# Miniprotein binders against q9h3h3, part 23

Target 1, 235 residues: q9h3h3
Amino acid sequence: EDGFTAEHLAAEAMAADMDPWLVFDARTTPATELDAWLAKYPPSQVTRYGDPGSPNSEPVGWIAVYGQGYSPNSGDVQGLQAAWEALQTSGRPITPGTLRQLAITHHVLSGKWLMHLAPGFKLDHAWAGIARAVVEGQLQVAKVSPRAKEGGRQVICVYTDDFTDRLGVLEADSAIRAAGIKCLLTYKPDVYTYLGIYRANRWHLCPTLYESRFQLGGSARGSRVLDRANNVELT

## First folded at step 3 (miniprotein)

Design K3a
Fold by ESMFold2-Fast, scan of step 3:
Structure K3a (fold): chain B 235 residues (1-235), chain A 83 residues (1-83)
Amino acid sequence: as target 1 above (235 residues)
Amino acid sequence: SKEIVVRVTEETSPEEVAERIVEALKEGAEKVILYAEGPEAVERAEEAIRIVEEELGRKVKVERIYVREEDGKVRVWITIELE
C-alpha cells in the first residue's frame, strides 16, 4: 500500500523538521570554512538519532546550507491549512489549480528540487557540489537528510522561493546540473508537503510539478524538464 | 525548547503517548505534534489528548489538520501547546 508509505514519509519529514539542524549559514560564516564543515558532517555519516561512532552524539533532523542572500519566507501556513480544510468540506473540486490558488492567496510559494541517493560517496559528493553552489550564490538554500538507522535512500532538497516562477525553477535546475548532478530530479511545491499530497493521494494529483532528466546526446549536454501537470516539455 | 513529534499507530497505547506528551510539556517543550494514520490510530491520538488534559488538570491548545483518503483512511497532524 503506497498510501501508507507516503504517510510514513510525512511523519518522518515532520519529525526531522522539529529536531535540531546542522547549518552552514553563509550569511554569518566565511565561505572559506565550507570545505572543513563538509568534511566534518558528510551526510552519509551523520546519523538521524546520534551515535558514538558518528559525527553527532545528538539527534539531527537536517543538514542545511543557507546562502548569503537567503531570506526565509514560509508564508501563512496556518491560513493555508485552515483554507484547505474549508475547501475539503465545501465539496468543490480539488485540482492543481485550486491548490495553486490557495498557495498564492496565503503566500506559501516556496518549492524544492528533490534527489534521492543511497548513502555513500556519491551522496556526499552530490551534497558537496550543491553546498558549494549555494555558498557561491548559484542556489539559495539546500538541505540533506541524515542517515536513518533503518537504512534507505537519503534526500537532497534544493529550494526556490516561488514555484509559480517557472524561470526561477528552471534556473535552479540548470545550477544543479552545472554542479555535476546527473540523477533524476523532481520538483515539489511546499504547499503539497504542508497539505500531505504524496503518491496515491485521494485526489489523484501528481505529487510533483516538474521532472528533470539529464540528457547526454545531440550537440550539447542538457536536461529535459517536463511540466507533469500540463504534460508539456519545457526544455 | 525543542519540539517533539510522536507517531501514533493502531497499536500505540494512548496512555504511553499521553505520558510522553505530559513529560515533554513539563520539560518546557513549546509544541508536541502527533501524527496518526488511519481511523484507529486517530482515535488513539484523541484519547491520549483527553488523558493529557486530565493529568494536567487543564485544557491544552490543540490544532488538527486532517487529510482524508478515499477508503476512509485519514492522516492527521495534531499540534499540542500549553495555553
Scores: ipSAE 0.000, ipTM 0.103, lowest interface PAE 20.7, mean pLDDT 78

Design K3b
Fold by ESMFold2-Fast, scan of step 3:
Structure K3b (fold): chain B 235 residues (1-235), chain A 83 residues (1-83)
Amino acid sequence: as target 1 above (235 residues)
Amino acid sequence: SKEIVVRVTEETSPEEVAERIVEALKEGAEKVILYAEGPEAVERAEEAIRIVEEELGRKVEVETIRVFEEDGKVIVLIRIYLE
């Protein structure tokens, strides 16, 4: 049953969602405590499965910061999964429009900007900047993966509440750039994440809807954003 | 945006894949897609990415954009960007 590497990666992602999270919740915790929390739980040192030598002895799936106005709404993920299985067995074409419609029907609207960084100071500094932007209200919610036992890059996810709201997605990109982030960002709707590795038309369909590249000298806080589905530059 | 596709099979050396990725990026490709045919090709693609990072002295962004079965083989599409 264990087979291909992509299947293993999907299983690992689901396990992380099920394990405990370390959360700074700005809805119930004063902003003045953020710096101490970030110093206690730098993502480069928090281990995925726990280690007596790390900040955690028990497994941690994600390290997260919730903004003051954050209201979690994952929608009807169970209904989405059932509809997805029915679509796959029907043999009908899978398109961005079909996936978008499934997401809307089942209220699975959230999405996220993704950045991948090696463990170390740069990751910890990037996470601190993102966390501060969340607590200050420029972003809604974010999380970062803990360090895997084998090593490798860690991911920072910065969420927006509605992937169909292009303006909101672009505003989040601007806030990430304002926090000092210069690496490549890609935007993925959570519907694609919940459906795992899906079968799509190869020439026009991919799991990411947008990509953002740091642009030196840019007046719009230094980024160029491409709409991948339509192959159109937005900035 | 400019996009290049590189086919990887169980016979393609990681060094050859790395050379093609580096060439594409140096010639202005904004992203490179690896079309990896089967599990051994995926391992070769992953090794090629390590070689690319060593050669460029920087990390690249990597994501699996699709997994599907075609002609009895599992095909993995992997996208690579400079970061």
Scores: ipSAE 0.000, ipTM 0.093, lowest interface PAE 22.8, mean pLDDT 77

Design K3c
Fold by OpenDDE base, second read of step 4:
Formats: sequence, C-alpha cells, structure tokens
Structure K3c (fold): chain B 235 residues (1-235), chain A 83 residues (1-83)
Amino acid sequence: as target 1 above (235 residues)
Amino acid sequence: SKEIVVRVTEETSPEEVAERIVEALKEGAEKVILYAEGPEAVERAEEAIRIVEEELGRKVRVEYIEVKEEDGKVEVFIVIRLE
C-alpha cells in the first residue's frame, strides 16, 4: 500500500509538465461529443511526447475532463509556499495538523482520489467511466496521465474542492465506485504536492489522507474508506 | 555510460544519492535509473530527486516509475532524465 502512493506522486510530477493538455470541457462542448473524444484520445494510446503513430503529434501533459460545475480555484499557492519555508526555518514541529492549517489559511484546499492502472483496455474503460461521471455532474474534474515512452502505470486523478470536507471526499469515492472502478484509491491533498511533500519527507508526513478499498456486499457506497491519519474507518 | 544506475539504501543519505545523480547527469548520462529498496524506499528516492532538482535549479523529467511490493519488501525503480 505504501509503495503505491509515491508511485502516484512521481507519476503526477512527471505529467505536471508545462506541456499542453487534451481537454474535454463540458461547459463548452456538448456531452454527445464525449464518446467520439474518448475514442479519438484513449489514454493508453496518447503518448507523453507525441510519438509517431499516437493520436497526439505534440507532447501532452494530461488528458482532462471538466464538468459543468468546474471552477479552477488554486488558492494562494505562493503565500502557502512562503509560509512553508518560514515554518521550516523556525524549527517548529511540522505535523499533518500544521499542513492542514496552512492549507486552510491560504485556501489551498483541493485534493484528489488517485488510481494507478496499467496501460490498456482496463485503463481506457476506467477513464471512460470517470469522464462520463464528470460530464454527467457526479464529479467536477478528472485527469489521466498519458502513456509514458517506457511504459509503466498511468494515473487517474479525480478532484474534490476541499480535502477537509470528509463528506465531499466520500461522495467522490462513491461516484468513482458507481462508475465501475474497483481498484485501490488513495486520496491526496494538493497542498502536499505544492509543498513537495512526498512519502519519505524528513517530517515523516504521510501525504495520503484516505484509502478506499472496494468491497462487495459492503456499505451502500461499495467501498471501505480508511482515514490513514487517525487509523479510523469512515464508512 | 548512457544509463547510470544509482542505488538508494538505508545506509545512503538522500543527499549522497542526489550527488551521485547530479554527477551522472553532468557527465552526460541520458538516463539515470534510481533504484531503492527496503523501508521507505519510495520516500528516500523522492527526497533524492527533490534534492537533485534543487541542486540543478530545474526539474528532472521522470520517465518511468515502478514500485514492487512483495512480502513487505518494497522496490522502487525510477528512470529520470534532464529536461
């Protein structure tokens, strides 16, 4: 379980390049065009660098779908980073609570459910399910990493507006499960990404706040969600 | 060598690993394969990459990541290049 989250972070860091995104924006594009777009740009075939024979001729950082209610709100990332540097120099203890408070203070509250899948039909099918859920309004925004030249897993990120809103985080998990996703999900706040806090940070901070495991015949949500910070099941 | 393997062990500091990566890249390595094993292998590898980026003053392109977890053993492979 612990090996998976850092693979997530590194895959996110890899794809977070300044390269163009392939975007389906439901605010400006009819939902009826989604199937054609998914067929044109299957994530397993879209290459990071626009390899010959790929659907994309140019480099692609991410493939994304924006829902009707999507509003980009990154908060004060610059202020967050400055406060983080000051905190590191202060010698004060840094805890998950400290990071939560920094995030709240600077309004950097976005987070994401992460899933890693090998390139292929299962990835493309999972992405199609997520993309439909976004266009239908069950989710706000999602992205998937393009295929790397050397292979490896691709990551699907499903965002929520506020990692401190447990209900919102759980609702997104339910929507992902309803879309037919059965793999392990981990939830990571964006604040950890902005501060460069990866799994083995010198502060021993776990960047994964929640873990979701699919469970047949379980709760109405079809998953078991664990609060990793408190080691408490939320479902 | 076009490909350099840098091993991260519990006995090797992230700073030492970063230094080895930076040296390999400066010497013209096209790829650096970062291999880490054991407890916190991923974390140690990520910290090393962070330090490399800081020392280079630019991001490193990560091309491949593989994490293997078997019987409590964690192995991490990261392929990095200069952007």
Scores: ipSAE 0.000, ipTM 0.208, lowest interface PAE 12.6, mean pLDDT 82
Fold by ESMFold2-Fast, scan of step 3:
Structure K3c (fold): chain B 235 residues (1-235), chain A 83 residues (1-83)
Amino acid sequence: as target 1 above (235 residues)
Amino acid sequence: SKEIVVRVTEETSPEEVAERIVEALKEGAEKVILYAEGPEAVERAEEAIRIVEEELGRKVRVEYIEVKEEDGKVEVFIVIRLE
C-alpha cells in the first residue's frame, strides 16, 4: 500500500488531542484578558512540536477558545468506533446515511465550520475575530491548529453542537461572516473526523456536508450555503 | 549535509521530483523531505521514490510523518534517506 490510511490519520488526530492545548476559557476568565492572550499566542507563531524561538517550547495540539455557555458533549466516541469496526467487518455498504445513523445512535452530533489560511497576519486577524465572537457569545467554541514544521495552511474550526440541525449550522455561518470572515468555509461533522473520512477516501464519500461562499450585496447573511452531499442550495 | 524540502502536489511530475531527490542525495544531503498534500500527491511522491531507487540502483529509507488537519485534508511529510 501507499501508507496513506484512516488508521494513520486517526493516530495523528489522537496525538494532537492528547498533546497540551492552549485554552482561553471564557467560563472562568474575564473577557478583558482575551486581547492579551491573543497577542501572546498568535497561531501563525505557535509551533506544533515546540521551538525555543516560538511562544511555546513544548508541543501544542490546539489553540482553543471556549464560550461562556460552552458545555462539552462529545457523545459515546468509543461506542461509535466499536460500531464502525463492526460495520466494516460486516461487509454492509458504507454510505452517508449509515454514518449519520451511527452518529445519532452514539450521540456524536457535533460538527464544525472549517477555514484554511496561510500562516501570517491574515490568519492571526481571522482567529482574533472568531475568538472575540466566541467570548461575546455569538459562537460556542473554536480552535485553530498550530503551525506545522514544514509550513502549509492552518485551519480554524468553529463548532456547533448538532450537525443534523441545519438552522444551527446556518446561524453559525452567519456569525462567522458577521465577524468579518470572507474566505471559503466547509462544514464537517465530527463523526467523519473520528472515523477518518477525508478527501479521496476509500468509501467515496464527500468529506464535508456544507460549503459557504461569501457573497456581496444581495445575499442574506452575507453568504451562499450549499448542501454538498445533495447538491442543493440552502441560501 | 543540510536537509532539502520539496513540495509535491496532485499536478507535480514524479520525474521532476525524482531528479531533485537524486541531485540532493548525490550532493551529500543527509535527508530529503517531500511535503505532499492529499492522497494524489502522496502517490506521485511514491512514484518519484521508485524512480530514484531505479536510477541509483539501491534502496532508500522512507519514513511517513502525517500531519492531520481537521478540514478533511491530510499533509504528509515523507522523509528519504540513503540506506
Scores: ipSAE 0.000, ipTM 0.087, lowest interface PAE 21.2, mean pLDDT 77

Design K3d
Fold by ESMFold2-Fast, scan of step 3:
Structure K3d (fold): chain B 235 residues (1-235), chain A 83 residues (1-83)
Amino acid sequence: as target 1 above (235 residues)
Amino acid sequence: SKEIVVRVTEETSPEEVAERIVEALKEGAEKVILYAEGPEAVERAEEAIRIVEEELGRKVKVESIWVEEEDGKVYVRIIISLE
């Protein structure tokens, strides 16, 4: 009933990037400290703009966990944007394949599995599982949105370094499922975020590149992954 | 192709869901995804499809139905288009 559209969630994510983050950084913090940190900052209780009655008195944009080997690489976003403007002016067709090549050329390759969960104990449990998988090395980096004053679902983002690497994308899906996550997962490459590709875009592009659905039996992986751009099943 | 998601809960009236479907089609959606949370929501989504068919005088095609579980609750995606 209070779920946000993909456009609203994407706009909130961009705005939140500029505010302070609560980070557990496994590159500098011992793994033994994680459980205490998760207990101190459950995402259902951390407020977006701060509240004396919550774990934070100051604004928080994201709650994040960095893996021991995490090394951020956003690529050439400025070059990507310039090329995108040129592509739109050229009159050439704008397709998933064209965007993929644009992203490769400018090394804007990262992407993320997204899950949207209602606020509460279930969200906190899911986040704890994801955070432990990151610290243990099964995932590279993840973040979760704080609770907004206006309400609505919160989002967990689990990043991979290359959306064109199907094996890496599928390995992340497997790690998420191994953490006990059963909800729908959608995968969005960061290039779509930088170019403003959301639901109902004027180029009629699907805003998600991959989907993962948990099967209630029959699959050895526990999920089916679909490539939405090519309409091909990967598992 | 362009697709639009309509969320349905046990509190959403079939008439409201039908209105959202019609509006999505007017906005150029080729497919509409009805995301129903629980059995009562599924029933309301099904009734909304009937209302849309009656109002437009056209059959609604159910392209696919996906069932998923999230924290013990069943969610159903019903993907529809006009015939």
Scores: ipSAE 0.000, ipTM 0.116, lowest interface PAE 21.3, mean pLDDT 78

Design K4
Fold by ESMFold2-Fast, scan of step 3:
Structure K4 (fold): chain B 235 residues (1-235), chain A 83 residues (1-83)
Amino acid sequence: as target 1 above (235 residues)
Amino acid sequence: SKRIEVIVREETSPEEVAERIVEALKEGAEEVRLFAWGPEAVERAEEAIRIVEEELGRKVKVESIEVREEDGKVKVIITISLE
């Protein structure tokens, strides 16, 4: 049925991760160079597979900004995948709690806030705001997809170190809102990505833990956050 | 209903925040509201909640979280109770 769609999405994601990335690395590059870099590589104009008429003539998988304190740690993904296969073979129930424990055991804790925007000024402006927040130390790391050959929406991913750290996840949401972002945000742990669990999965698991919607409260700019797993409003 | 408010600052230790939470709950508070300004304060609130759980041997339930930007700072209001 729709099994092929999930496999196709996984293959596309893997290809993007393996292709070259355009990176602004604040650990080695002065913050004063960011505005020029953003002007050179607006995500609405950078093409996925290269085009002589775009900023890139060769393929680009992702456009990324690394914060000064960024230290990548994907955990033990191989151990996670082996344990997942064993769990499926065991016949034991597959639940959000079981996946959470697998993630903790194998230190696969990262997650991300996702926003999907059409190519154009709004996407480029949103990315610039996120990139500045990363370089200023309010967020740790972020990436944005290049423009696909047939168009469609692009995605900005803003990562946090530990999806089980609810306050840290919500702190990242605050920083995204403070950067001027007003669109819908959804939060997904990377453990679901590594295990190939997407919206339509046979275990009926919700890979999205939180949704964030923009809200104004007097002079304050902020958000309403919904816990999707428990269907509870957290604002 | 008894509701007690705790202000968390970037200089406040997680242990001090935890002590205030435990005191509020012992005084009969049904809910405790934590007001955290800025990223450091939010981190201290999070660690304080973990300390409270360890000290009391019970899970803390997060009832609601309000996240706002005000006066150039991130403002987080976390409402908690004992599960």
Scores: ipSAE 0.000, ipTM 0.072, lowest interface PAE 26.3, mean pLDDT 78

Design K4a
Fold by ESMFold2-Fast, scan of step 3:
Structure K4a (fold): chain B 235 residues (1-235), chain A 83 residues (1-83)
Amino acid sequence: as target 1 above (235 residues)
Amino acid sequence: SKRIEVIVREETSPEEVAERIVEALKEGAEEVRLFAWGPEAVERAEEAIRIVEEELGRKVKVERIYVREEDGKVRVWITIELE
């Protein structure tokens, strides 16, 4: 985003998390209502701060779909943040392994596959596919950003419960591909998000663990997954 | 459209909420919006919806509009319309 710092992006992300969410909750809402809900709230039309001309007049931080079996567990985020402050003053090396250990110790294990798409038909179609996969039980939970005032790309986040479970992360990738998604995907543990570690951080940490690229003629999974940290192809 | 709002608390009777919803819909309300904070209040609102459907002998359209989680508490706006 032109002219924006990592601090500005972190502040915007925090504001979105604190603002109201539009949620389809399959734990309490019949699956038959999903298509009408998707038609009412296409992410290309829902505005971040509200607009009388959009589906929303009030701010919306995220548009989300919760699966029938979804059970939120953010772990001990307060303990994680306190340990992070202690680590910064300890003189101990700050490495991917150290962050992983803090995440495990404090049970902050969730992570997400990310896809960035321009507002329009392709975004709305991709979101509809993901939302149906969540309601049908192939994915646990997902969210998509509303349209920003400046009209930049929007992000779809598809969550897994444990970023250290490589097979579970790869299974989610497979389910995303089965839902018809063909764009580039990147996977980021939430521990990096909670600590405000984005690209261009002073510790030179890469918050992205995996990349997934679609293949037309197809690998066995319909995608190639790269382990970014070790530069190794997994599929 | 004509809209009626009902606040549901953790101590609110589901039967009371159901009575208010049924009364509003029979009086021509196009939409009844429930405001519930916390898991117990949400459960009472859900039970009220079940009672409403039983009393009317028909299904109602139910939509959860916003969910906020703060310190483990869920805040939900539930919108009800006749199908």
Scores: ipSAE 0.000, ipTM 0.175, lowest interface PAE 16.1, mean pLDDT 80

Design K4b
Fold by ESMFold2-Fast, scan of step 3:
Structure K4b (fold): chain B 235 residues (1-235), chain A 83 residues (1-83)
Amino acid sequence: as target 1 above (235 residues)
Amino acid sequence: SKRIEVIVREETSPEEVAERIVEALKEGAEEVRLFAWGPEAVERAEEAIRIVEEELGRKVEVETIRVFEEDGKVIVLIRIYLE
């Protein structure tokens, strides 16, 4: 069942990446246009495959906001995939360190904080806060999934440019909390997404590197961050 | 929806996959996406496409993309269009 669920999630994610995106690009669009754009495309109402009665009549894979300084760099994903195939056939151990090295070698360094929320006001409010933080320069880029046909939780992804830069990852967590987000966050490097490392993977790798929990009445950060692989408290 | 997605495994019936593709295309789908889990699944997807072309009496356009690996298998996205 876990294998089947992971397979479905992987297929859905790849299809979403290939479908059209609704993008607010702060590099070319004035920040003053953001509130109108958010009102036009609330993620709880944008449908995955289009519906004449929703904000979109055509399929939408992702709703995204690009910051003013955003410079996309996916690295050499094709080289990564070829090296991964070679690694699997080599018989060498598959470990977090091995994947990290493949990612560095092929410059596939981006990663993301993930939050899962039910469709509705709370999701739309959380997304608006994240989008404003991106446009204001506190975060670099973010995206949110549209509403699925059968409902279920939607995901907000907040990207950082280098998952090996722990301070940068923690800085993004801090900015997410400053935007008013209080739910559980987990951090996943994109190399794991490209190589299909999900919860039910055959190598028994933890699919996320960090976990962030909101800290009531706590520090200015507002969170407690755990390094999941090493079981070490970072904040 | 103008698209559908079908997951294909090595045990998946090519005839069943073909039925889903034909149904979707006849209902106006502009694209059908197959996610084939490993080389045996790719063979089943290719056989399904052959059956689709026979049923429709016309060729379809096919694009194949190797997307990633999971559970020791390569996941291949196969996109099918009526053009």
Scores: ipSAE 0.000, ipTM 0.187, lowest interface PAE 16.7, mean pLDDT 80

Design K4c
Fold by ESMFold2-Fast, scan of step 3:
Structure K4c (fold): chain B 235 residues (1-235), chain A 83 residues (1-83)
Amino acid sequence: as target 1 above (235 residues)
Amino acid sequence: SKRIEVIVREETSPEEVAERIVEALKEGAEEVRLFAWGPEAVERAEEAIRIVEEELGRKVRVEYIEVKEEDGKVEVFIVIRLE
């Protein structure tokens, strides 16, 4: 597998967020320029720290597309962090429900559908489909990681405004599927990212809330979404 | 008239599957059949087909045949032919 700790993964995520981003911003850029931008910056070729052979000579943390209606709201992350430290000290159980309440109290509501793909044609094709859906208004915002390691998988993140709005999360899944994406998707609230809830976390929490699988069954096609926290099938 | 069959699992490398498909087609195979169970395995098979098309610089014909569905997982074999 991997030998990474939750702390190590959190540090890597912070570094990427702080480095420069390559952004197609549909709020200020005509949609007709998207295809040229995608051709200039295919994620399989953009390198994390720059390389003379890549489209970038300087570090890139993320490649992102902002929809025309995108309005960022990160909530009160500082208040969230303070409450998290208090919760850990209190000895109260740390559960998905407790984390959900911290997120609601501090308005840290955004979340994201994740897909992990190897560098190459499929990654670039999937990203192009997602980017077009964002620019066309079916999704709000998305980003993809640059190529940081030869042979390592890259991640596409498709955001929703409110992870507690189940209908909105499911609508985003449908839009991703309509864009031609058939790979496994998992949904992670940003509160989990801020608090370092990754696969090997100390509280043994499932690091994602939902899982979406594409199923082909005669005429009964579509995605099957599982609520992993409650082990309940939603579709 | 040569036919090749490959089992694709959740853990199977798409690059490895693609290599087997390309070699079979170059050796004159009329079709390659991929057996996949569940969406993760199908996704790896589809990625392999995309790699094959890129390496050959040409499209392949793909047919999906559902074999059975158990507990929401579909067993599919995917038949690949040169166009």
Scores: ipSAE 0.000, ipTM 0.086, lowest interface PAE 23.8, mean pLDDT 77

Design K4d
Fold by OpenDDE base, second read of step 4:
Structure K4d (fold): chain B 235 residues (1-235), chain A 83 residues (1-83)
Amino acid sequence: as target 1 above (235 residues)
Amino acid sequence: SKRIEVIVREETSPEEVAERIVEALKEGAEEVRLFAWGPEAVERAEEAIRIVEEELGRKVKVESIWVEEEDGKVYVRIIISLE
């Protein structure tokens, strides 16, 4: 993916946050209703702008599932952004370590595993697996982008609370794999999105911290996870 | 319905964006399309909308948001209307 594609996807994701969401909240809705909800709103059929004949009549930014333990905590994003501007003005070197420290200081620690899938049965099946894992408490929260008019791949985002917690990130990967997902996964901290750091940025920062590739017959995890910052295999 | 498009550069302040929105609405726009450039385009648009709401004493409805490419730049396109 080129820098433009990464910027486009990031901007679209941020913009979509302002449109209405279709949400299954396991905290308020019985788990027994999940299958009916999934059948009603398959992500391959839910359209971004509520096209005629779609399950949704109104625009939808995201389709999301909230787990029982989900608590939204975005941290101090405004403070983070102010500190980032000050840092840029200072002319001090900016490193992945710098961003990590900024994130910690402002408690902006959320991150997500990302998977891109073409619209269709495979996407809907993958989403159903993820949604069940969330409702069952194996994952905290996930969302999927609706179908765009221009087509293209839809993205499933599976969140973790702390991108600095390697074990938590790896556990989420394992849960995703256990749900039957075999595609490439990339892990991105939200701090990079909030600061507008995309691929091929002027600081040469890689916004993808981890990459997970499915492995047949491998470890119990069923994947190989690469730490891209350090170029080290974690599994 | 009369729709007016407002192109907002990265350097454009939320206050300036708000001013342009208000002007468009005074000109009889029923919908305003914001083309905001850059990664913070959504945040700038949100702040602009807040300013517009304060100035007009009316709520702004976000009709749709999407990303477009124009001249090799990424724009966040927001359609808004008054409630």
Scores: ipSAE 0.000, ipTM 0.237, lowest interface PAE 13.5, mean pLDDT 82
Fold by ESMFold2-Fast, scan of step 3:
Structure K4d (fold): chain B 235 residues (1-235), chain A 83 residues (1-83)
Amino acid sequence: as target 1 above (235 residues)
Amino acid sequence: SKRIEVIVREETSPEEVAERIVEALKEGAEEVRLFAWGPEAVERAEEAIRIVEEELGRKVKVESIWVEEEDGKVYVRIIISLE
C-alpha cells in the first residue's frame, strides 16, 4: 500500500509538471507588475483543473515566479535514472551517500525548501512574500501548487541550484525567513524526486535533508536549521 | 514541571506579555508557550521577548513553529525556556 501511495504521488507530480504553468518571469517582466499578477492569481483561488468561477478556466499545474538571474539546469536526469537502475541490479548498498554521488556524477543538483499550508489568506500572504523575494533577487525561483479538487494543503517550493552547497541552502532559508515566513520548512533534493524516493520507500531513506524552524530573538537568521540525516544543528 | 500558555493578539501589550513570561519563569515554569495570531501578534511577541531578556539580564531559548489546527486555523506557537 505504501508503494501504491508513492506511485499515485509520482503520477500527480508528473501530471502537474506537464500541464500549463502560470509564470511571472522577472527576466522579461518589470517588477512593478508583480502586485497586479499576485492579485489576479492568488494560489488559494487558482484551481488545478480549471473552473469558470476561478481565475483560470483551463488546467494549471503550477504557479511560478522566476528571478532575473534564473537559469534552469536539471542536469542529466536520463543518465541518473539509468545509473540508478544499474545500482539496484548490482546488489551494492543503497545509502544517502550513494544517491549523493549519483546526483553529483550526473549534475542533478537542484533542491527545494517546502512549506505546506491550507488554502486561504495565510497561503496567499506567504506566497506573495516569497514571490517578492524572488523578484527582488533574494531567492532564485519558486512555485506553488494550485487548489486541488479534493482539497487538502497546498505546497510552496523554493528552489536552490545545488543541494550539496550547504551555504546556499542556508542562505535560501534566511531569505525565506526575511520574507516573513515562520512555518516549518523541509528541504528535499530533486534527485530523490527523480528516483521516486518519497516519504515511504523500500530503501528506508529519509528524502528530507534539512528541517528549518523559526526562532524569535537575537538570531540574524531567525531560524534553527537541523541536518535531519546526521541529527546535527547547523544554526 | 509547570507549563504556561499565553495568547498574543495584534492589540496585546508587549509589556504585559513580558511580565507574564518573567513571572512564570521565576515561579519555576519549565516552558512558556505563546500562541500568536498573524504577523502583528508575532511582532508583539518578539518585542515582549526582547523586554524579557533585558529584564532578566540574559538570553532565553526561543523556538517557534507554524501550527495548523484541524479547523484550518493557523497560529505561530512560540516556546520560551531558560535552557
Scores: ipSAE 0.000, ipTM 0.113, lowest interface PAE 18.4, mean pLDDT 81

Design K5
Fold by ESMFold2-Fast, scan of step 3:
Structure K5 (fold): chain B 235 residues (1-235), chain A 83 residues (1-83)
Amino acid sequence: as target 1 above (235 residues)
Amino acid sequence: SKTIIVFVKEETSPEEVAERIVEALKEGAERVELLAYGPEAVERAEEAIRIVEEELGRKVKVESIEVREEDGKVKVIITISLE
């Protein structure tokens, strides 16, 4: 009856997470095989539900690269979701602070830098750069969405272990810039994603904690990072 | 209370939507209604809001969100104003 943007986006995200993933796992696959894998599965050509003309004949939720040292640390997502349902039914205020506490309590601390790019050469090139940085150990894990039937931009997600660790978040930004990425980046904690909280949500919460803009010259980092919550420049 | 409506189709880029929002605000709109059809269009509308905030150096207030199904597609009406 009362639908919300967050519910629809959460349902789509859950469907993608549950569908098969195309994974290059550097823990079990030699780094020398990466270039062939990237050529076989360019994200601009891999379709969400499989088409006869695409590299995939079946649905693909995500295309991912796992680093050599990557250890999954998603925390207790089921416990988080149960606590979220309880919070909503309690009628208590929903604020950034309450979400942060739920995330800490359930060890759901991962977050991600996001970049949105149109299907094509620039997307595939950006993904290849990120994938190489992951396999070489500068980043821990990344994924990119397949091409949707409805068209539109695809998203590259570059993960960090702990969204409360500002230095770790900034180090990931530096590694992304070092990989040649020049587009705008935004940082979102996974707790917001697991709970279906997107930009236009019913609680008017800003899911973006940081924004990074490329800056030529200036800083050694090659970027300007803004703390959205406190409206303060960090670089 | 001048409100201007901006339609977001599946092919419309976030940059294009942001341009329309800025144009509406320059024309004296106090509120802008973004009508987005389908999940990709909703994501583009959300990105457009971000671009508007960056371009103007000001926060955008989301005043309301209505979600409906129309012709088998999700239709979202996002009402925004400038802070």
Scores: ipSAE 0.000, ipTM 0.094, lowest interface PAE 23.4, mean pLDDT 77

